VHH binders against Hexosaminidase D (HEXD). Designs and how they scored, part 13

Target 1, 346 residues: Hexosaminidase D (HEXD), of Bos taurus (Bovine) (a6qnr0)
Amino acid sequence: MRLVHLDLKGAPPKVCYLSEIFPLFRALGANGILIEYEDMFPYEGHLRLLRAKHAYSPSEIKEILHLATLNELEVIPLVQTFGHMEFVLKHEALAHLREVARFPNTLNPHKEESLALVTAMIDQVMELHPGARWFHVGCDEVYYLGEGETSRQWLQQEPNSKAKLCLSHMEAVASHMRARYPTTTPLMWDDMLRDIPEDQLSGSRVPQLVEPVLWDYGADLDLHGKALLVEKYRKSGFSWLWAASAFKGATGVNQSLTPIEHHLRNHLQWLQVAGSVPADTLRGIILTGWQRYDHFSVLCELLPVGIPSLAVCLQALLHGDFAENVKARVENFLGISSLEEMSFRR
Key: E = the ipSAE of ESMFold2; O = the ipSAE of OpenDDE; V2 = 0.75 times the mean of E and O plus 0.25 times the DockQ between their complexes.

## First folded at step 4 (VHH)

Design g05 (framework vhh_gefurulimab)
Fold by ESMFold2-Fast, scan of step 4:
Structure g05 (fold): chain B 346 residues (1-346), chain A 121 residues (1-121)
Amino acid sequence: as target 1 above (346 residues)
Amino acid sequence: EVQLVESGGGLVKPGGSLRLSCAASGFTFSRYAAAWFRQAPGKEREFVSAISYSGSTTYADSVKGRFTISRDNAKNSLYLQMNSLRAEDTAVYYCAAYKWGDLTPSEYDYWGQGTLVTVSS
């Protein structure tokens, strides 16, 4: 699969804009979309406080899904259930669910109410996404895990560990999804799993419940290291893995490549990783498009500005390289005479 | 434009051998993973074997030890060597190419039109 990630934090695209770009996504070679709603989802009832003032309505969500169907794009919704919970935990009514009182980043996994909250969020999103084959539950960058008072006291007892704490919450969330939505497979970002030894992973139920998404947005990947990590996950019991690249997003202070060149290189490196692992290992690649690379950072680049990079990256993935004939095809899709002209457009 | 063309199918007796070929054109085959699927009459299409573009292989349990998948990137070709054929191997065999592994037929990027293999006396 080749999924385009839509990050809706900040300035969400209007439905009419999505009606213009979904046909383009399909033409460029995408066959799915990962939608990260955050506060743009029209939460109701006791979760109404989570919706932004200008959140999509239920009818707008249905229109977006209809547009995806018309363009043969599989939709995978994403709901953060552990880290990156700022839009949830910033509310005073929910502040008691924070792992660390000072920071709204991470959900406290020791509270029964924490699981009730995130499963209710999942259930409301699933209600508007009937028949979803995959659902992404986030779980990346769970900062401050283990630093809350309850966690610190829990961790003092052997054999408790941060890995066990992390895996227990992941297992609870994924078990809810498997039990309630037996035809839907949970996905999660892999960074919290990378440092967990094989024996601890295989000792948990997580490998039987989820498909991890291995992400790396660099222009140079450690190909051998990626292959070893993939092998560790397979030996731990994971059935399928996904890759995630980036077609837009801040690259940080040390930017020596143009944005398009950086992201193209990232995708060519992921093609090399895919070639080095067994054929039945990677289910797909997610091309991530971040509005900002951190919730407290300035906006990176808007989706319209990222479209040329997306075109280059999708076509490189589809054709297996970015030779002159593929470059010419992208230039034709974008209605331009040369991609080099775009390196001077700001 | 983009094409995958299978050949090598035919009628063979139980215990016999066949070699299937798949010729790829219109895309950079050497950068794609490739797979063989088969569909027997009245059955769903099932996975047979896959090979990454670096040469790593995977086999369905029903064919492991009897079939060998291989590729020749210089010739843009995929092969399936089938030995010790059984009546239950009778099916239309399809060549498929994809960027990322997936055993679900609906998710492959490119498909051939198939070649019939009949194992019968």
Scores: ipSAE 0.011, ipTM 0.477, lowest interface PAE 9.1, mean pLDDT 86

Design g06 (framework vhh_gefurulimab)
Fold by ESMFold2-Fast, scan of step 4:
Structure g06 (fold): chain B 346 residues (1-346), chain A 121 residues (1-121)
Amino acid sequence: as target 1 above (346 residues)
Amino acid sequence: EVQLVESGGGLVKPGGSLRLSCAASGFTFSRYAAAWFRQAPGKEREFVSAISSGGSTTYADSVKGRFTISRDNAKNSLYLQMNSLRAEDTAVYYCAATPYSWGESSAYDYWGQGTLVTVSS
């Protein structure tokens, strides 16, 4: 699969805009979308405090799903369930669920209320996504895990470890999904799994429950290192893996490459990784489009700014290379005479 | 324009062998994963075998040890060597390609028209 990631932080697209952009995604070669709702999802009941002032309504979510269906785009919703929980844990009523009191980004995995909270979020999102084939549960960058008082005490007992703590929460969340939604497969970002030894991974039920998404947004990938990581995951029992690249929002300061050149190279490198692993290993690639995370920013980097990069990257993936004929096709599609014009700062 | 053209299908006796070929054109085949799928009368399309751009292979349990997938990037061609054929192997066989290595039909972007294989006495 080729999924376009929609990060709804800040200035999420209006439904009428998505009616224009979904046909474009399909025309460029996308066959699905990963929607990261955050506080833009219309949470209700005891979770109503999580929704933003301008969150989508349930009818708007249904219209978005209808538009995706019309354009043959598979929809995968994403709900953070471990790290990146700031929109949840910033609320005073939920601060007691933080792993570390001073940091609102990581959920305390020892509290039964923590699991009840994130599974309730999953259940409300699933209610509006009946028939979702995959569901992304996040689990990336779980900073400060193990540093809370309860975790420190728990870690003093053999054979407990930070890896086991991490895997136990992932297993609990994924088990809830598998039990309640048997036709839906959980996805999760892989960074918290990278340094866990094969024997600890295979000792958990996580490999039988989830499909990990290996992310790397660099212009040059460690191809050998990626192949070894894939091999470790397969030996640990994971059946399918995903790749994740970036088409916007993932370039460093003082780079020698233009943003489009950087993202194109990233995708060409992922194609090389895909070529070096066994068949039926990678289910697809997620082209991530991160919004600016700086909360002091008045304006967000909007999706339209990323369209030229998205077109280049999707077409490179679709054709397996970015030769002159593919470049000409992208230029024609975007209505421009030369792709080099897009490398200038706007 | 992208094309995948299968050949080599036909009527064969149980226990016999048959070799399918697929000719690719209009894209950089060497950078694509390729696969064989089949669809028997009245049944859904099912995965048979796949090969990555680097040559790593996988097989459905029903064909392991009997079928061999291979590719020749210099000729832009994909092959399926079918041995010890059974009546249950009767199906239209499809060649498919994707820039990734996966076995489910929804992941494949390019498809051939299919070639019929009939295993009958």
Scores: ipSAE 0.000, ipTM 0.435, lowest interface PAE 11.1, mean pLDDT 86

Design g07 (framework vhh_gefurulimab)
Fold by ESMFold2-Fast, scan of step 4:
Structure g07 (fold): chain B 346 residues (1-346), chain A 123 residues (1-123)
Amino acid sequence: as target 1 above (346 residues)
Amino acid sequence: EVQLVESGGGLVKPGGSLRLSCAASGFTFSRYAAAWFRQAPGKEREFVSAISWSGSTTYADSVKGRFTISRDNAKNSLYLQMNSLRAEDTAVYYCAARDYSGYEWGDSEYDYWGQGTLVTVSS
């Protein structure tokens, strides 16, 4: 599969704009979307405090899903359930669920209320996505895991470890999904799993519950290292894996490559990784499109700025390479004489 | 035309039980969240219990452990099983539905309402 990731933080697209770009995604070769709602999802009841002032309404979400269906785009919703929980844990009423009191980014995995909170969030999102075949539960960049008072005390007991703590929470979340939504498979970002030894991974139930998403946005990937990591996950019991690249929001200011060149190389490198692993290992590739929002600035990197990069990257994936004929196809599709003109734009 | 019709109300003694039913017609009930609200004489309407399209439930603190909400999508019906009834449960009970899959506690969030069924707990 070729999924476009929609990061709805800060400056989310209006529904009328999505009605214009979903046909474009389909035309470029996408066959699904990963929607990361955050506080743009219309949470209700005891979770109403999580929705932003101008969050989508339930009818707007239904319209987005209908637009996806019309354009043959599989929808995978994403709800953060461990790290990146600032929009949840910034609230005074939920601050007691922080792993570390000072930092609102990580959920405390020792509290039963933590699991109750994130499963309630999942349940409300699933109610609006009843046909979801996959659901992404996040779990990336769980900074400060193990640094809370309760965790530090717990880690003093044998055979407890940060890996065990991490896997226990992941297993609890994924088990909830598999039990309540038996036709929906949980996805999870892989960074918290990368350094966990094979024996600890296979000793948990996580490999039987989750399909990990291996992300790397670099222009040069360690191809051999990626193949070894894939093999480690496969030997740990994971049935299927996903790759994740980036079409915007992942280039540094001191890069020698233009943004489009950087993202194209990232996708070509992932094609090399896909070719080097056994068939029926990678389910698909998620093209991530991260947004940058500064509350003091009126400028941000929005989805429209990333469209030329997305076109290049999707067409490279669809055709298996970025030969001159594919480049010409993208130039004609975008109505431009040369992609080099676009590569000088941010 | 959307209709919700309640039934099962009546007079019961304290400690007794009643099962309320709500029949939905004119819309695809299985895609809607539904709830029970009640209004006692001279009081504001209050939330009793709600159920999402998928069967997730919630209850007001005053009825937790005594009342059970359920739905039967094949019969386009919503139910409220009321056990251990108290004099304070005396009210007109209303069935409500919202054009959304998730439930809510506020009565203003519900689009469709039944006419109500009277429950009297006395003597």
Scores: ipSAE 0.000, ipTM 0.122, lowest interface PAE 18.3, mean pLDDT 85

Design g08 (framework vhh_gefurulimab)
Fold by ESMFold2-Fast, scan of step 4:
Structure g08 (fold): chain B 346 residues (1-346), chain A 123 residues (1-123)
Amino acid sequence: as target 1 above (346 residues)
Amino acid sequence: EVQLVESGGGLVKPGGSLRLSCAASGRTFSDYAAAWFRQAPGKEREFVSAISYSGSTTYADSVKGRFTISRDNAKNSLYLQMNSLRAEDTAVYYCAAESLYKWGTEPSSYDYWGQGTLVTVSS
């Protein structure tokens, strides 16, 4: 699969704009979308405090899903359930669920209320996404895990470890999904799994419950290192893996490549990784489109600016390379005489 | 194995600015979360700032708004831009990298450390 990631935090696209870009995504070679709702999802009841002032309505969510169906785009929703919980844990009523009291980043995995909270969020999102074959539960960049008072006390006891703590929460969330939604497979970002030893991964139920998404947004990937990491995950019991690249928002500072060149190179490198692992290992690739410079920055709408990069990257993935004929197709699609025109935009 | 070398420390007047650099060698730096810690004489190492492999940042309250952490994965480098420096910012500054792909505010969360660079803020 080739999924376009939509980061809806802050200034999300209006539904009428999505009605214009979904046909474009399909035409460029996408066959699905990963929707990261955050506070733009219309949470209700006891979760009403989580929705932003200008969150989508349930009717608007249904319209977005209808538009995806019309354009043959499979929808995978994303709900953060561990890290990146600032939109949840910034609320005074929920601050007691923080791993570290002074930082709203990470959910405390020791509290039963923490699991109840994130599973309730999943359940409300699933209610509006009936028939979803995959659901992304986040679990990336779990800052400060193990540093809260409860975790520090828990870690003093043998055989407890940070890896065990991490895997326990992941297993609890994924088990809820498997039990309640047996036709839906949970996805997770893989960064919290990368350095966990194979024996600890194999000893958990996580490999049987989730499909990890291996992300790397660099222009040069360590191809051999990626192959070894894939082999480790397969030996640990994971059946399927996903790759994640970026078409915008992940180039860092002072890059020597233009943004389009950086992202194209990233995708070509992921094609090399895909060619170096067994054919039935990767489900697909997620082209991430981050809205933020960092999680404390003022958010801006980057999706329209990212369209030329997305077109280049999707077409490179679809055709297996970015040869002159593919470049010409993208230029025609974008209505430009040369991609070099876009490369000079700052 | 990642090796880290700090540079850019020195003597600066209150209200001044310094930019610290940390160069990583060996494998590509992009697989690691990275942080700056500092240690004043007679005190334990304290957290200053951290940055993820994707560029997300966090800061200690004492430096928020004055310091900016950044990274350049193409150059295997980590930076700390320090503005509006105060006498209490005087310390040896260490860069650190976390191999478990998660950040911490405790020194024990980090596996790789530089040797440190001295910053003295003196009137």
Scores: ipSAE 0.000, ipTM 0.216, lowest interface PAE 17.5, mean pLDDT 83

Design g09 (framework vhh_gefurulimab)
Fold by ESMFold2-Fast, scan of step 4:
Structure g09 (fold): chain B 346 residues (1-346), chain A 121 residues (1-121)
Amino acid sequence: as target 1 above (346 residues)
Amino acid sequence: EVQLVESGGGLVKPGGSLRLSCAASGFTFSRYAAAWFRQAPGKEREFVSAISYSGSTTYADSVKGRFTISRDNAKNSLYLQMNSLRAEDTAVYYCAASTYKWGNPSEYDYWGQGTLVTVSS
């Protein structure tokens, strides 16, 4: 699959804009979208406090899903369930669920209320996405995990470890999804799994429950290192893996211009990784488009600024390269005489 | 324009062999994963075999040990060597290409027109 990631932190697009852009995604070769809602999802009831003032309504979510269906784009929703929980844990009512009291980014995995909170969030999102074949539970950049008082005490006892703590929460979230939604497969970002030894991964149920998404947004990938990492995951029992690249927002915070050359190189490097791993290893690639570094940060790039990069990257993936004929096709599609009119610098 | 053109199909007796070829043009074939699918009359398309850019292979259980998939990137060609053919192998065989190996036929980006293989008597 080829998914376009919609990061809704900061300046989420209006539904009418999505009605224009979804046909473009399809025409460029996308066949799905990963929607990272954050506080733009219309949470209700005891979770109403998570909703931004101008969050989408349930009717607007249904319209977005209808537009995706019309354009043959599969929708995968994303709900953060461990790290990047600032939009949740910034609220004083939920501050007691923080791993470290001074930082609102990481959920305390020792509290029953933590699992109850994130599973309630998943359940509300799933209610509006009943046909979802995949659901992304986040779990990236779980900063300060193990540094809370409860975790520090727990870690003093053998055989407890930070890896074991991390895997236990991931397993609890994924087990909830598998039990409650048996036709939906959980996805999660792979960074918290990268340094966990094969024997610990295979000793957990995580490889049987989730499909990890291996992300790297660099212009130069460690191809050999990626191949070894893929091999470790397969040996650990993971059935399928995903790749994730970036078409905007990955070259640093507060960028106002997309460096198309950087993102094109990133995608060509991922094609080389795909070529170096066994068949039936990668299910798809997610082209990420970040709007903010985190919930509290200023905008990096709005989606419209990233469209030329997205066109270049999707077409490079479809054609397996970015030769002159593919470049000419993108130029014609975007209605420009030359991609050099677009900045490849910065 | 991207094209995949299959050849090598025909009528063969049970126990016989055939080699199918697929010629790719209009794209950099060496960067794509490629696969063979088949479809018997009145049935859905069925996965047969796939090969990654680096030559790693996967086979359907029904063809393991009898069929061999291979590629020649210098010639932009994909092959399927079919040995010990059975009546159940009768189908139109399709060449397909994609950036990633998929289990669902609808996820492949490019398809050939197909070549008929008939195993009879």
Scores: ipSAE 0.000, ipTM 0.201, lowest interface PAE 15.0, mean pLDDT 85

Design g10 (framework vhh_gefurulimab; at its last look DockQ between E and O 0.02; V2 from the best seeds 0.00; counts 0 for: pae O 11.8 > 2, placed apart)
Fold by ESMFold2, look of step 5:
Structure g10 (fold): chain B 346 residues (1-346), chain A 125 residues (1-125)
Amino acid sequence: as target 1 above (346 residues)
Amino acid sequence: EVQLVESGGGLVKPGGSLRLSCAASGFTFSRYAAAWFRQAPGKEREFVSAISYSGSTTYADSVKGRFTISRDNAKNSLYLQMNSLRAEDTAVYYCAASTYKWGDSYLSPNEYDYWGQGTLVTVSS
């Protein structure tokens, strides 16, 4: 699979714009979309406070899903359930669920109400995505985990550790999904798993419950290190893995490369990783398009600005390179006279 | 001009061994995943084995433990060592190459970019 990540944080595209670009995504080689809602989902009932003023309506969500179906794009919804919970935990009514009272980014994994909250969020999103084969539950960048009062007390008890705490919450969320939606497989970002020893991963239930998404957005990947990480995950019991690249945002500090050059190299590097592992390893790749890095950040470049980069990256993945004939194909798809001059400025 | 050329096919008795070769030219073979497929008369072309450009291997269940895929990137060559041959292994064997494919698409012949012409293997007394 090749999924385009639609990050809705802060600036959701108009549905009419999506009707124009979904056919383009498919023509360029995408066959799926990862939709990251944050507060743009039309939460209802006791979760209505999570809903932004300009969130999509339920009918707009249904229209987007219909457009995806018409263009043969599988949809995977993404709902954060651990870190990146500022849009939830900023609310005074829910502040007692923070891992650390001063910081609204991480859900306290010890409270029964915490699990109830995120499972209610998942359930509302699943009502609009009933046939979803995968559901991404986030679990990335869980800052300050273990530093809350309850966590500090819990960590004093043998054999408790931060890794066990992290895995326990992941197991609880994934187990809920498996029990209620047995044909839906949870996805999780892999960064919180990377440093957990193989024996602790294999000793948990997480490998039997989820497929991890290995993300790295750099122009230069540690190819050997990625291969070793893939081997560790496979030995730990994960059946399938995913890769995640970036077509937009996440370019880092080094400005020697234009954004398109950076992103193209990122994708070519992931192809080299993919070519070095067994054929039955990577389910797909998610081309991420970050719009807002966290709830309180300023917006990055908007989706229309990223379309030339997306086209380059999708075509490079499809053809295994970005030679002259592939460049010409992208130029034809986009209706521009010279991709090199348009795509490599700034 | 891209070309893949198989050799080493022939007649062999049940329980015997045979080694197939595939010579690649016209492209940088070492940067491609490679695979063997086979097609018996009247049947679909089926996956036999694949090897990544770094040497990681995958096998169909029907041949696991009996067949060994290997590659020599310096010689732009792909090999299939076939041991303990059975009558059911009778088929035309094809080598193929492609960029990495995602999910189970490596099993599907239509997902491969380059193909050889095939070499016949007959397992008969």
Scores: ipSAE 0.351, ipTM 0.715, lowest interface PAE 2.8, mean pLDDT 88
Fold by ESMFold2-Fast, scan of step 4:
Structure g10 (fold): chain B 346 residues (1-346), chain A 125 residues (1-125)
Amino acid sequence: as target 1 above (346 residues)
Amino acid sequence: EVQLVESGGGLVKPGGSLRLSCAASGFTFSRYAAAWFRQAPGKEREFVSAISYSGSTTYADSVKGRFTISRDNAKNSLYLQMNSLRAEDTAVYYCAASTYKWGDSYLSPNEYDYWGQGTLVTVSS
């Protein structure tokens, strides 16, 4: 799979904009979309407080899914269920579910109400995404895990550990999905799993329940280190893994590469990782597109900022390299004489 | 001119062994993943084994433990060592190469960039 990630934090793109860009994604070589709704999803009932004022309606979600189907794009929704839960835990009614009272980003995994909350969110999203083959449950950057009062007390008891706490919540969320939606496979970002030893991973049910997404947006990847990490995950019992790169947003400051060159190198490095592992290892790659708030106000007008990079990266992935002939194809597709004309140099 | 040329096929008795070779030319073989497929009379072309450009291997359940895929990048060559051969292994064996393998696409003949012409393997009783 080659997925384009849509970060909808802060503002929902109009459905008319998506009707223009979905055909473009398909033409460039994408065959799926990862949609990170956050508060743009039309949560209802007891979860109505989670939706932003200008969130999509249910009918708009259905129209988006219809447009994806017309363009042969597999849709994978993403709901954060552990970290990055500010849009949920900022609400006074839900503040008691925070791991650390001062910080609204991490869910307290000890409360039964925490699991009830995130599974209700998953269920509402799944109701509008019938037939989803994959569902991303987030679980990245779970800051302050283990630092809440309940967790500190729990961790004082042998043989409890922060890894066990992390894996228990992940297992509970993924088990809910597998039990209720047996044809849907949960995905999660891998950063909270990277430092967990193989024997602890194998001792949990997590490897049988989820497909982890290994993310790295750098222009220079530690190829050997990635191969060792992949081997650890496979030996732990994970059947399939995913890669995640970036086509915009994560280039850094004061570097020698242009943004397009940075992202192209990131994708070429992931191709080298893919070529070094067994064929039945990587399900696909997710090209992440992190949005800046100001760029999101008129998505269709500002999409050209990322389109040249997306075209370069998708075509490199599709053809396995970025040789002169692939570069010429991208330039022709974009209607330009040189990629340098579309590059925003540092 | 891109070419993949198979050799080493032939007639063998059940329980016997054969080693297939595939010679690549006209492209940088060391940057490609490679695979073996087979097609028995009246059946579709099916996946047998694959090897990454760094040597990591994948096998179809039907051949796991009996077949070994390997490569020699210095010689631009791909090999398939077939042991404990069975009548059901009778097929034309094809060498294939691809620049990428995402998901289960490595099982689909349509996803490979380059193909050989095939070499016949017959396992007689």
Scores: ipSAE 0.525, ipTM 0.808, lowest interface PAE 2.0, mean pLDDT 88
Fold by OpenDDE, look of step 5:
Structure g10 (fold): chain B 346 residues (1-346), chain A 125 residues (1-125)
Amino acid sequence: as target 1 above (346 residues)
Amino acid sequence: EVQLVESGGGLVKPGGSLRLSCAASGFTFSRYAAAWFRQAPGKEREFVSAISYSGSTTYADSVKGRFTISRDNAKNSLYLQMNSLRAEDTAVYYCAASTYKWGDSYLSPNEYDYWGQGTLVTVSS
């Protein structure tokens, strides 16, 4: 599977633009979309405060999903449930659910209300995504975890650990989903799992509940390290893993132009990783297209600016390389005479 | 395992010639641009020559007209024919490969993904 990540933070695309670009996604070799909604989802009821003023309407969501279906693009919704909670925890009414009062990015895992909040968010999103085979629950970059007052006290008690704390919340969220939506598999970014020992991972229920997404946006991946990590996760009990590359929004917080070559290298390196591990290990790859690093940050390059990079990356993945003939194909797809003119060089 | 292995280095008199070889393994060499770099004792590594996957060549001004870079994709090999060698050409010569497909930034070592261990070329009377 090749999924294009749509990060709706800060600069969400209009539905009409999506209708235009989805056919291109499919033509380029994508067969899915990861939609990170954040405040662009039309939350209702007590969660209405989470939506942006210009959030998509339910009808617009339905239309987007319809368009995706028409173009044979499977949709995976993403809702942050642990880290990157700024759009949620910035609100005064929910500030008491912060891990650390000063920082709105991380949810307090000790509070029942925290779990209730994120599960309610998941439920509302799932209501509009009834056929979703996967659901991404985020859980990346859970900064300051363990530094809250309750966490500090809790961590003083043996045998408690930060890893245990992290896994406990992940397990709770995933368990909710598995119970309520048995045909939907939770996905989760892997960064918080990377340093957790194998025995602790296997000792938790997370490997039986979640498919981790291994993300790395570098141009020169540690292939051996990645292989070892894959092995570790497999040994820990994860049945399937995902890879995540980047086609935009990964080379600077305020990047305005996309360094296409960097992203091409990233994808080619992931191809090498995929080639070095068992074929039944990686279910697919998510081509991430971050619009901003977090809810409060400036914008990265816009989606239209990143399209050439996406084309290059998708076609490279599809063909297994980026030879001259592939380059020509991309240029034809984009209606341009030369990719060199579109390339940003550092 | 990805490997680049240089060979052909040695001692040569000024005005002499050497041919360096680089054998690539563990990756599809034909899909990569390749280059030679060199590093003299106490100096920074410097660009010598590059060849794209399509065969386009680039040379440092210091070696232009004297050195010729070539590749044999069937043999996964890169070559550097060095003629009219000078004492200042004395260095460890490194083979490198890059996924760079377009542009002209072959001069930067940072653009290369794989490196050999190097082969010593000594030009001395």
Scores: ipSAE 0.000, ipTM 0.282, lowest interface PAE 11.8, mean pLDDT 93
ESMFold2 (binder alone), look of step 5: mean pLDDT 82; pTM 0.840

